# Designs tried in a protein design chat: VHH binders against Flagellar brake protein YcgR (ycgR). Part 38

Target 1, 263 residues: Flagellar brake protein YcgR (ycgR), of Thauera aminoaromatica (c4kar8)
Amino acid sequence: MAELSTPSPASPAPLDGGRGDELEKFTLRGARQILQLLQDLITHRGLITAHTGGGHSFMTAVLKVDEERGRVVLDPSPDPQANRRALAAPRLTCVTQLDGIRIQFPLVGLGEGQDKGRPALFAPLPAEMLRLQRREFYRLQVPLAHELSCLLKAEDLARKPVEVSARVIDIGAGGVAVVVPTGAAEFVIGGTLPACRLALPDGEPIELDLEVRNLNRQTQRNGTEQLRVGLRFAALPRAADTRIQRYIFKTERALNAKARGGL

## First folded at step 17 (VHH)

Design LD83 (from DX1 with S30R R107K)
Fold by OpenDDE, fold request of step 20:
Structure LD83 (fold): chain B 263 residues (1-263), chain A 121 residues (1-121)
Amino acid sequence: as target 1 above (263 residues)
Amino acid sequence: QVQLVESGGGMVQPGGSLRLSCAASGFTFRTYAMSWVRRAPGKGPEWVSYISPLGGSTDYADSVKGRFTISRDNAKNTLYLQMNSLKPEDTALYYCARDLDLWDSGKFDIWGQGTQVTVSS
């Protein structure tokens, strides 16, 4: 019985620096921007493919950003050989994806060490980070007049099932962002909300599974606290995908027409 | 549904060994740091061990260091705790817990129901 080697998810290949001029506009060099993006990787628990050269790579994660010491803490590979290669490499090319955005950054000066007795890899903060937004990850800001809503099947603090009607504030091919009242439900990043219902203007609600990707508390101008929940479509039927895409396209067209003074 | 289910507990004699397992479901297991926490009768919860998302970093409480080994199989969504040289003081309900933070330990957002470990002669 040949163990079907599940094809290792194709490690995203680094973008070759040859398109340097075209990529410059997508390259972040500001210290604050870099720190924020690294923090976002932590918050979203983004796994990183670190390329060591010679066709070798290993999976890692940013565990912590140490701003005081100007370094990132990386998860070592469980493979000692991968770590040795990483440490021997003059440069790591780190590649990841966050909300459909490709992120690529170099790390130079990788070392091994301990923080509070825990082994880790350490590198100075990257001098630059490439952030490439793919069109496919475009998020449409939903007009308030459309009143898009998503019925979330969640749990409260007592793990009691609750249904929360959430307003959709943005939508894309990969998911939605919604706002809910604070305390309406308990959300866990990485958790799945099954059998939710997305209401589009063009017909019956779409039943779909959602994965919680991010949580942000927001205070409205009126002082009311709301929770913004970023949700990924965990399993989207083809028909649903088509409907969502159609809605996005139609809405964008309408917004653009209005902006041009045509309506 | 996000869930952690512990197994492998039991009764052993001092000096014995047990291997605990924790099956994770409902979330992307490989992106979370995980911990074992135990609660002895009449005592508060005690952190036992930590493992990073990819398993490259581990940490242990001084009370179990050198005797316990934490590991994970991300392909199986399973966390393990190998416990060797067990002592009566290790008697506790052992919980698998999902760490809230990837690096800073001590806060957990998901817990299993626990598995009982009893070390007695």
Scores: ipSAE 0.870, ipTM 0.956, lowest interface PAE 0.4, mean pLDDT 90
Fold by ESMFold2, look of step 18:
Structure LD83 (fold): chain B 263 residues (1-263), chain A 121 residues (1-121)
Amino acid sequence: as target 1 above (263 residues)
Amino acid sequence: QVQLVESGGGMVQPGGSLRLSCAASGFTFRTYAMSWVRRAPGKGPEWVSYISPLGGSTDYADSVKGRFTISRDNAKNTLYLQMNSLKPEDTALYYCARDLDLWDSGKFDIWGQGTQVTVSS
C-alpha cells in the first residue's frame, strides 16, 4: 500500500527549459484549454510559486481570468521587493499543482495596475501551459547508503580531459544532480559531456551523454566548497530510461516501507 | 468545523482606535480572500474592506479609506482590522467573511458571529 505521493515543497523549482522536446506532448496551447486550466486553478485555490530569476521567487495566486481583456489577475506579494523583482523580470515562471498534477506556465509582460481601484498584478494570458503527471517531474533524493555515482568525462581549465567521479544527489526521468569539489573541472551551462557513466546498483553502468543545465556553488559549514551540477540526459535509450525508472520506483518503495516502521 | 471568530470590539469615543481580530479554523486560510462587513443599526450589510489570499492587494469602502487598515497573518490564520479616527457612523456589528470569489468580492459563504463596535460621546 506504499502509494506514490505528490511532492509539495514550499517553493517548487521550475523544470529545465532544456527538456522542451521531451515535454512538448504535455504542453497545452489551445486557448480554450488554457482558459479552463486557469479557471480550475481559481476554483481549486491553487497557490503558485512565481520564479523571477536569480533564484528568487514569491507566492501568488490567479485571482481572476479576464477573458474579455485577455489577461490574468495575480495576487501581488505583500513584500514590495518581491513585486519590484517580478515587474523587472522579462518573464515569470509559474509553478503549481492541481490534484497532484504539476502545472507550469510562463507569464510575459507583467504589469501593475488597478481594476476599479483594486490593485493587482496583470499579465496577458499565457500562450502555453505544461501539465505533468508525477513521473514526468519527480526527482528522487538519492539515499547516501546507495552511494550512486556518475563518472563525468569533462575538461579542466586548460581544456585537458579529466574524469570526475561525482556523487549523485537526485535522479529523475530527465536527469541527475551531482556534487563535485570546486575546481575539479570546468562546467559550462549548455555544454555537453559525452560518454559519461551512471552507476546504478544493479548491472553495468549506463553510458550516456549529459548536458549541463545549472551550476550552484556551495560553501559547507567547515569551509569546504562544492559545486552542484544539474545534468540533463541527452538522447536517452529506452532501456536506460527503463533501468532509471525501475531504480526510482524500487528505492521510493523501500523508503516508504521504512517510514511505515519497516513493516 | 469551519469557524470564524471575531474579537476586539468595544465602546470608544470619537477619534479613538480599536483593533479587530478574526481567528479562522477548519480550512486553509491563506487560499481565500477575506473581507470585513459591518451592519449599522437600521441598515443592511455594508462591505468595509477586502484583502487578497496572500495579502498583496487590499481595498476599502470610501467611508473608511485612510482610517482603517486590513491585514492578515497567514501563519496564525488571523485577519485584522485596525480602525483609527473612529466616528459615530462607524458604530456597527463587524463581521469577518470568507469569500469564495478571490477578486470580485461578493460570494461570502462563511461569516463570524460579529463583534460590536460602538462610537459615542
Scores: ipSAE 0.723, ipTM 0.900, lowest interface PAE 1.0, mean pLDDT 87
Fold by OpenDDE, look of step 18:
Structure LD83 (fold): chain B 263 residues (1-263), chain A 121 residues (1-121)
Amino acid sequence: as target 1 above (263 residues)
Amino acid sequence: QVQLVESGGGMVQPGGSLRLSCAASGFTFRTYAMSWVRRAPGKGPEWVSYISPLGGSTDYADSVKGRFTISRDNAKNTLYLQMNSLKPEDTALYYCARDLDLWDSGKFDIWGQGTQVTVSS
């Protein structure tokens, strides 16, 4: 009587770790970044939907960031019941939009009080803020003054290795567009350029692999022909991704401030 | 064009009541803190009351505390000041003002033309 070994129940397939990693790319955890984003919400007068759970929410705003005390000051609801629910909630999920970008962040430890005699809600600074930029498709036009460059390791027509310094004209989370002189190198769509170097203003160049995705010949006003090369980041270290994101964020903020006449 | 238009002022006896209104246009009213400021004859401007964008936070000068109530209807883009127990010292031109800052009030970037309140026997 052969004891039929009942097959051990298959361990549930690990939840698709890929979605979590994608979300991490959009999550700000740096104290300065968080403070800046909160300040941007104030500056832009962003209204926030605060979810208290159970299908309940109320509208609020960040009125002030108290850096010394490490807290945010929120506008209470004119509805006392909403405030009671908020205070009873173990966590608020705050959702807002800034410049077309969805922002989500948790607040824990909400309390009521007064600042300068004014009633307000207070919470510790969020530990993280999610900025859901359709990053895959957003391309920041790089200001000429930033002089971003990418050293491309390519081949010439004779398949001889050449290094080409290319100006970066736009940058996104997924890649860069660069301009090179016509004939500087041979580029093949789908080809990989290994060990390239992207120069950002904030430090040492980032070494990365680039994949050629698009080629477009452009004639300048002066009649000079240039090649625009669209490049995808083939392998980007997390630290590099963070730096790129930081650069994009900072630059966008500056451009928007200028466009609003603030600088 | 950004505009604030006050109304509801008038003459009232001491102990009387008035309700001031301020109609806002040309900006997203619900995203701004608003204030009432008054100017009595021969005196400088005096801040009277503050209300946060959503109306959940209010503040009052000591001189009007307990007598005045600030409110807002964001759907109507209107700011209100209910004034009760009026005193002769409340006689002033009352201005609706848009606060430059959401919390640290005292700086204003937009003012109405004002509405006159006169409290006299």
Scores: ipSAE 0.885, ipTM 0.954, lowest interface PAE 0.5, mean pLDDT 89
Fold by ESMFold2, fold request of step 20:
Structure LD83 (fold): chain B 263 residues (1-263), chain A 121 residues (1-121)
Amino acid sequence: as target 1 above (263 residues)
Amino acid sequence: QVQLVESGGGMVQPGGSLRLSCAASGFTFRTYAMSWVRRAPGKGPEWVSYISPLGGSTDYADSVKGRFTISRDNAKNTLYLQMNSLKPEDTALYYCARDLDLWDSGKFDIWGQGTQVTVSS
């Protein structure tokens, strides 16, 4: 008896490195926009997880935006080791979520000091801030029973065309992740796969161009090797986008109904 | 209902110590900066000490620096003031205060009823 997976809430973890270019359209770089978003964090009393690297983090908050000095004032940790790690880190990756909106921003040049005798951590204003609504970062874990697949138009080691049927393991507004047997094709990060076909349960396969964003080699329990391929949708037609969003919404509703005790 | 309840006051001789507590309820304590404010008989309010929401930054009025220590336990929703080397001038009604401002102090919107500290021979 198999259980359908449930959607997961957004994690406070930092930016997915494989999604960096996809996120550019949600990245604020204007000075006024950045100041306003920082003020919103202050007004709404947002608590921030500041990641210092090596799996370490600490809780903080933006206490003030000091426009005159061009810096943010952060609440230091009561743990001195957390403060030392933060000051030694080349940058902090700050992550928070306000009412379903994910906010992420880097701080570089963090220092300790005081303002009118009041100690704090200080950093120059961030050069960018990521602001995402749920639909912009959500990835549905595809139920195994749906057997969603994507036919990839790829190349073998000799650069000859090959078609690979890949199982879709997750799907979102911007792309899919698939698994293929190791050696089924040669994939290059940044490479394009034109005219691939995504098979949804209802209707004909969708023809779409895909860009390889990440590769992760995996060894199964029985020693079998597979490759996880992260793929971005390039130039997705509106009709295709509508079908994908409808599939995600319908499947999420069905999974939520099972989680509440319905079969 | 938002509530702040101070306790721990009392009578003490000069040079003595007291520890004040403030129990917070009805709001998310760890997202607010907090202060202690005191009012001596016949006088207006005097800011005493500040602590940041997560407790990493503290500040004190010059009159109490080196003698008083503010702290908070966000898991217990409690603010503290450790008062050492007390002087007769510290005699006052002590309030904990919730600050709408996270850094600059001065927009106190909620106060407790206060706890009396009396320093005398």
Scores: ipSAE 0.741, ipTM 0.903, lowest interface PAE 0.9, mean pLDDT 87

Design LD89 (from DX1 with T58K)
Fold by ESMFold2, look of step 18:
Structure LD89 (fold): chain B 263 residues (1-263), chain A 121 residues (1-121)
Amino acid sequence: as target 1 above (263 residues)
Amino acid sequence: QVQLVESGGGMVQPGGSLRLSCAASGFTFSTYAMSWVRRAPGKGPEWVSYISPLGGSKDYADSVKGRFTISRDNAKNTLYLQMNSLKPEDTALYYCARDLDLWDSGRFDIWGQGTQVTVSS
């Protein structure tokens, strides 16, 4: 009882796996680059959130890279239950951020062990590591007052065309998340929605093709059911990308100015 | 200013127990591995115990295994050493040391003033 600690504050969640093709260009797979990045984490004392699945995570750190044995040495949790979850998990998703750079990597084959009498968690070197600047992982939470919407060209259950106006709840360089009433259309993960229209404040809507990456059903406080749809931009022209980045930048500036009292 | 302050030393008979504390300030305590190091009369420093930054890994010199327990409370920026079954050979000035290495102990850059432990009679 005296050994139990309060839960840690919420940590940044791993990036969604549905962005895999979008993130490939930021994925390091070379052994030398992976070793150097792990050594940078050690040097900068980067604390890592290790996600074990089921909404569970624990704090850790890379204590050493053991090149001779081809493995990393991780700081075990002082909470034995966290260690048991980590050892039972098929993989750990490790997330950290150093000086505005987000780093994410999987560890598989985690085990307990000792080295020279020092107990630790050990795993083979990761086969890949993501290294992203803020622009590449940031998602702006769209203020409700902006009422940003995206017109989706989808199909109903009978495979007939239907247009659905969806509220945009977040937006980033690679896509949007929207909400629609449950049953407004049939969405299939991996499906393409051609010629959708994203309405931004600074001009005509942008016509773009969207790919469905994730679906989550939600029940609102008033009992109304809605569907959260994660959508990836399929092919985004540079002009559209520029307008989206400008929207994000201006919105952040406006929110920051309000927080500082409008100086 | 970075500072480590030890306390809890004293005189005790063989077989007795003491608990040492080390208060840390001026740096991010939870990102450093920490050690206890001792210096007996007429001898150089001897590493005693190690604890990892988040407290999940602990290690001890063979001479103290089973008798000493290191711990830390990162919320209070405090390092501890529980010493049981004390022997006259444990008589020394005990230092709390900040370890620049996260795993391989040996580069201690900051030390406290030390707290005296004397085991006699």
Scores: ipSAE 0.689, ipTM 0.886, lowest interface PAE 1.1, mean pLDDT 87
Fold by OpenDDE, look of step 19:
Structure LD89 (fold): chain B 263 residues (1-263), chain A 121 residues (1-121)
Amino acid sequence: as target 1 above (263 residues)
Amino acid sequence: QVQLVESGGGMVQPGGSLRLSCAASGFTFSTYAMSWVRRAPGKGPEWVSYISPLGGSKDYADSVKGRFTISRDNAKNTLYLQMNSLKPEDTALYYCARDLDLWDSGRFDIWGQGTQVTVSS
């Protein structure tokens, strides 16, 4: 009986540094805003997944906001081992959802103690809270069964124009991530790829300009090296945006239906 | 419909044990703090025990501390109270109550009908 190793919940992908500017728009740093959002979590009884690192997490809740002491009171795990990991972690990454909006915030300086004789975990108020509206930051993982491709107009090492057919691995309202063979083209972060063509299932390819935002070399299981390229939509016509959004919505719905055993 | 249903009460001798259960329905049980409250004959309600939504935090009245243990099974939507070393003074109608607040105890918005616990020789 092969113990199906439950895939370790993927550590939330490090907020790639290149998205920093875009994320700032959704980052709350004001003390009052943070307090209000924490209070909203209490009011709505939002459960929180707290990530301790190393692929470990536990469920918690904000039980109280202590404004006078500048701290949050968290529900300890019923698992003592989870609490030990949490206390040993230099930082907790807390993830929750409120009204369909993903909320993420760090907690540092976690301690255990008692309040009014009740055991709890305590942390200083977060310095920042990220409120991600689904529409702008959601990246749909493109199913392998429904491949998307993007024709990239790039240059090679000799600055000769080349066209590279790239597989789209994820897509969102703001851009795509693609994989290309190593050495297929030269990409420069911050560079623009003009007049590229994104192929969607619902019609003719969309012509668009793409900006290179990140580059990551990946080694496949077979030992083949690929280049993952993160691309931002530099100029997207409204009609194209609508088509992309429709595709994302339709695909997400289909995936969810399948996950629920409906397909 | 939001409902709490207590069970497990009965008559026991001093020093005996009982386990109370409270079945919750009609709400997301795992997101609420829960309490046990008791009412003895001729007395007002007395808070007995508190448990946080995930069960990581527990609290007890001084009168029951060391003798009673509160627990919950969120998968079964059930609250428990293990009562050991029962005393005649523990004789009361025991209520399961949903806490209005997650941390500040004392306010309840939903109650069960109660289960009678009688401790007598």
Scores: ipSAE 0.881, ipTM 0.953, lowest interface PAE 0.5, mean pLDDT 89
Fold by OpenDDE, look of step 18:
Structure LD89 (fold): chain B 263 residues (1-263), chain A 121 residues (1-121)
Amino acid sequence: as target 1 above (263 residues)
Amino acid sequence: QVQLVESGGGMVQPGGSLRLSCAASGFTFSTYAMSWVRRAPGKGPEWVSYISPLGGSKDYADSVKGRFTISRDNAKNTLYLQMNSLKPEDTALYYCARDLDLWDSGRFDIWGQGTQVTVSS
């Protein structure tokens, strides 16, 4: 009587580690980045929904960032009950929007007090801030003055390797659009361009693999035909992703400041 | 156009009360800190009171503390100053002002035309 060893139940597949990794890409942990984003919230006068748990929330604002003391100053609610709930909560989940981007960050260690005789809520600086840019869809239009370029390693019509310097016209977390002269190379949708070089203003070019996702012929005002190539980042190192994100953030900020008449 | 319009001023006897209003237009009122500032005859401007964007934080000059109450209705885009126990020294032109900073008040970028408050026997 051969004891049929009942197959040990397959350990549940580790939950979708992919979503956590995606969220990590949107999470700011750098002290300088966090401070800058908080300052941007102040500058743009962003109102914040602070969730205290249990389905309760109140509206607040970052009034000041105290870098010396490592704390944020928040606008108390005009509702004393909301403030009591906030102070009793082990964690606040703060949600806001800045320039159409959803921002979420936790605050822990909330307290009440006074600064310069004014009542306020105080919390230590957040350890992390989530900037949920629909990265997959957001493309920054690159200012012409930045002169971003991408060296594409492609093939010509004869399948001979060619290097094409392409101007980057837009950039996002997922890829770039570039413009190349018509006939400079043959591009195939779904094809991979290996070991390309993306030049950012802040340092050495980033080496990366690109996948061709879109091809559009464009006629310039002068009648010259150009090819717009949409490229996806096939494999982006974390350090490169950080640099790209930093560039996008910095550029967006500058453009918005200019649009508001500040510069 | 960004505008602040004060109202509610008048003549009152010492010990009397007035309520000032300031109607705001042309900007997102609920996102700005607001202040009352007054100018007495022959004197420079004096800050009177501050209120945060959501109204949770208020501050007063020592000269008016305990007598004046600042409030706001963000739904109505209106700032208020309840003035009780008025004194002759409270006689001034009262201005509604938009604070440039959310917390470090003292700089203002927009002013109303002011409303006159006169406290006299």
Scores: ipSAE 0.881, ipTM 0.953, lowest interface PAE 0.5, mean pLDDT 89
Fold by OpenDDE, fold request of step 20:
Structure LD89 (fold): chain B 263 residues (1-263), chain A 121 residues (1-121)
Amino acid sequence: as target 1 above (263 residues)
Amino acid sequence: QVQLVESGGGMVQPGGSLRLSCAASGFTFSTYAMSWVRRAPGKGPEWVSYISPLGGSKDYADSVKGRFTISRDNAKNTLYLQMNSLKPEDTALYYCARDLDLWDSGRFDIWGQGTQVTVSS
C-alpha cells in the first residue's frame, strides 16, 4: 500500500514583481500598518513560506516583532542547509495566507543571532507588505476547451495598427495572460491597448482597455517561440467585471467537481 | 478538546537517561511553541526547555544545558525531551506545556498532567 504522500500544501509562489503598479494599491508602507500586520501574523500563528531564490524555500514563522530594535524574529529552519541558503540570499520573499488574504513581504539583511541566548533569525522590519484578498490575486488557468481569446489592438514595428487574436491562458479579476506569435505586434510594458475585445463563452465579447504589464518569451516543446503577455484591465465596466467573475467562479466550480470525481 | 499527555517518566539511577514524550491533540500543534516545565517536591515550577513551532529554535535552563535535548515531530503531534546524565536534583514532575507566546517564555495556557521522574541511588 503506497502511502500516498499527501502533497505538501503547494507553497504559494511569490507574485512576480512585474505587476508593481497594479499591486501598489494593495501595498502597505506605513510603519504602524506594517507592525500591525506582523503582529496579526503572530496572533494568528501564521506559518510563512520564505523564498530564498533559485526555487528554494523553507517554512518559518514570525516569532516576535521587536519594535525597539526595528527587527523581526523568525523561526529558523530545522534544516541547516535551508538556513545557510537564507543567510546567503540578498533577499527573502515571505509569503503567507491569513483568513483568505495573501500576505507577501520582502526581508533584507537577514542574520543569525541570539536573543537572551535563544537562537533565531533576525531581519529589519520590512519596508512594505503586500496584502491581497483571494479575489485580487487568483488566476484561473483557462481550460483549453473553452478557447478563450482576446482581440488585441496593437501596433507593429512601423507603428501601424494591427489586430492580433491572442489565446487567453489565465484570467483573474485584475487581468489576463495571453499568448501571441512572436513578431505579431510590438508590446511595450506600461503601454495601453485600447478597445480590445475579450471573448467569453457565455456571450458577446467584452470591450475593454488593457495595459501591458509583463512580457515573457516562451519556447514551446516543438521549438516554436511564443510571447506571453500579461495584461491588466485598465478600464473595465461593472457589467464586464461581473461577467468575468461569473465565468471564473463557474469554471472553478466545474474543475473542482471533476477533480472530486463527480463528472 | 485540547489535550497534552506526557509519558516516559520513571525511576533511574544517577547518570542514567530517560526520554519523555508529550502527545498533543485538539489544536494545530505545528503552530505553537512548546516547553517542558518541572516541579520538584517542595519547590515552585521551573522552566526546563523551549522549542519553536518549526523546531529551529531551542532553549534550555542553565541547570539542564548540555544534558537535555528538546525536539518535536510535528507530523506526529509529539514533543520530546531526551534527558541524559540525570542527577538527583532532576527529580520532579515533568509537564508538557503549550506556550501562550511564540517567543516570550514563561506564559503557558495548556498543561499536561505530568510524568514523574525520580533519580535515586
Scores: ipSAE 0.877, ipTM 0.958, lowest interface PAE 0.4, mean pLDDT 90

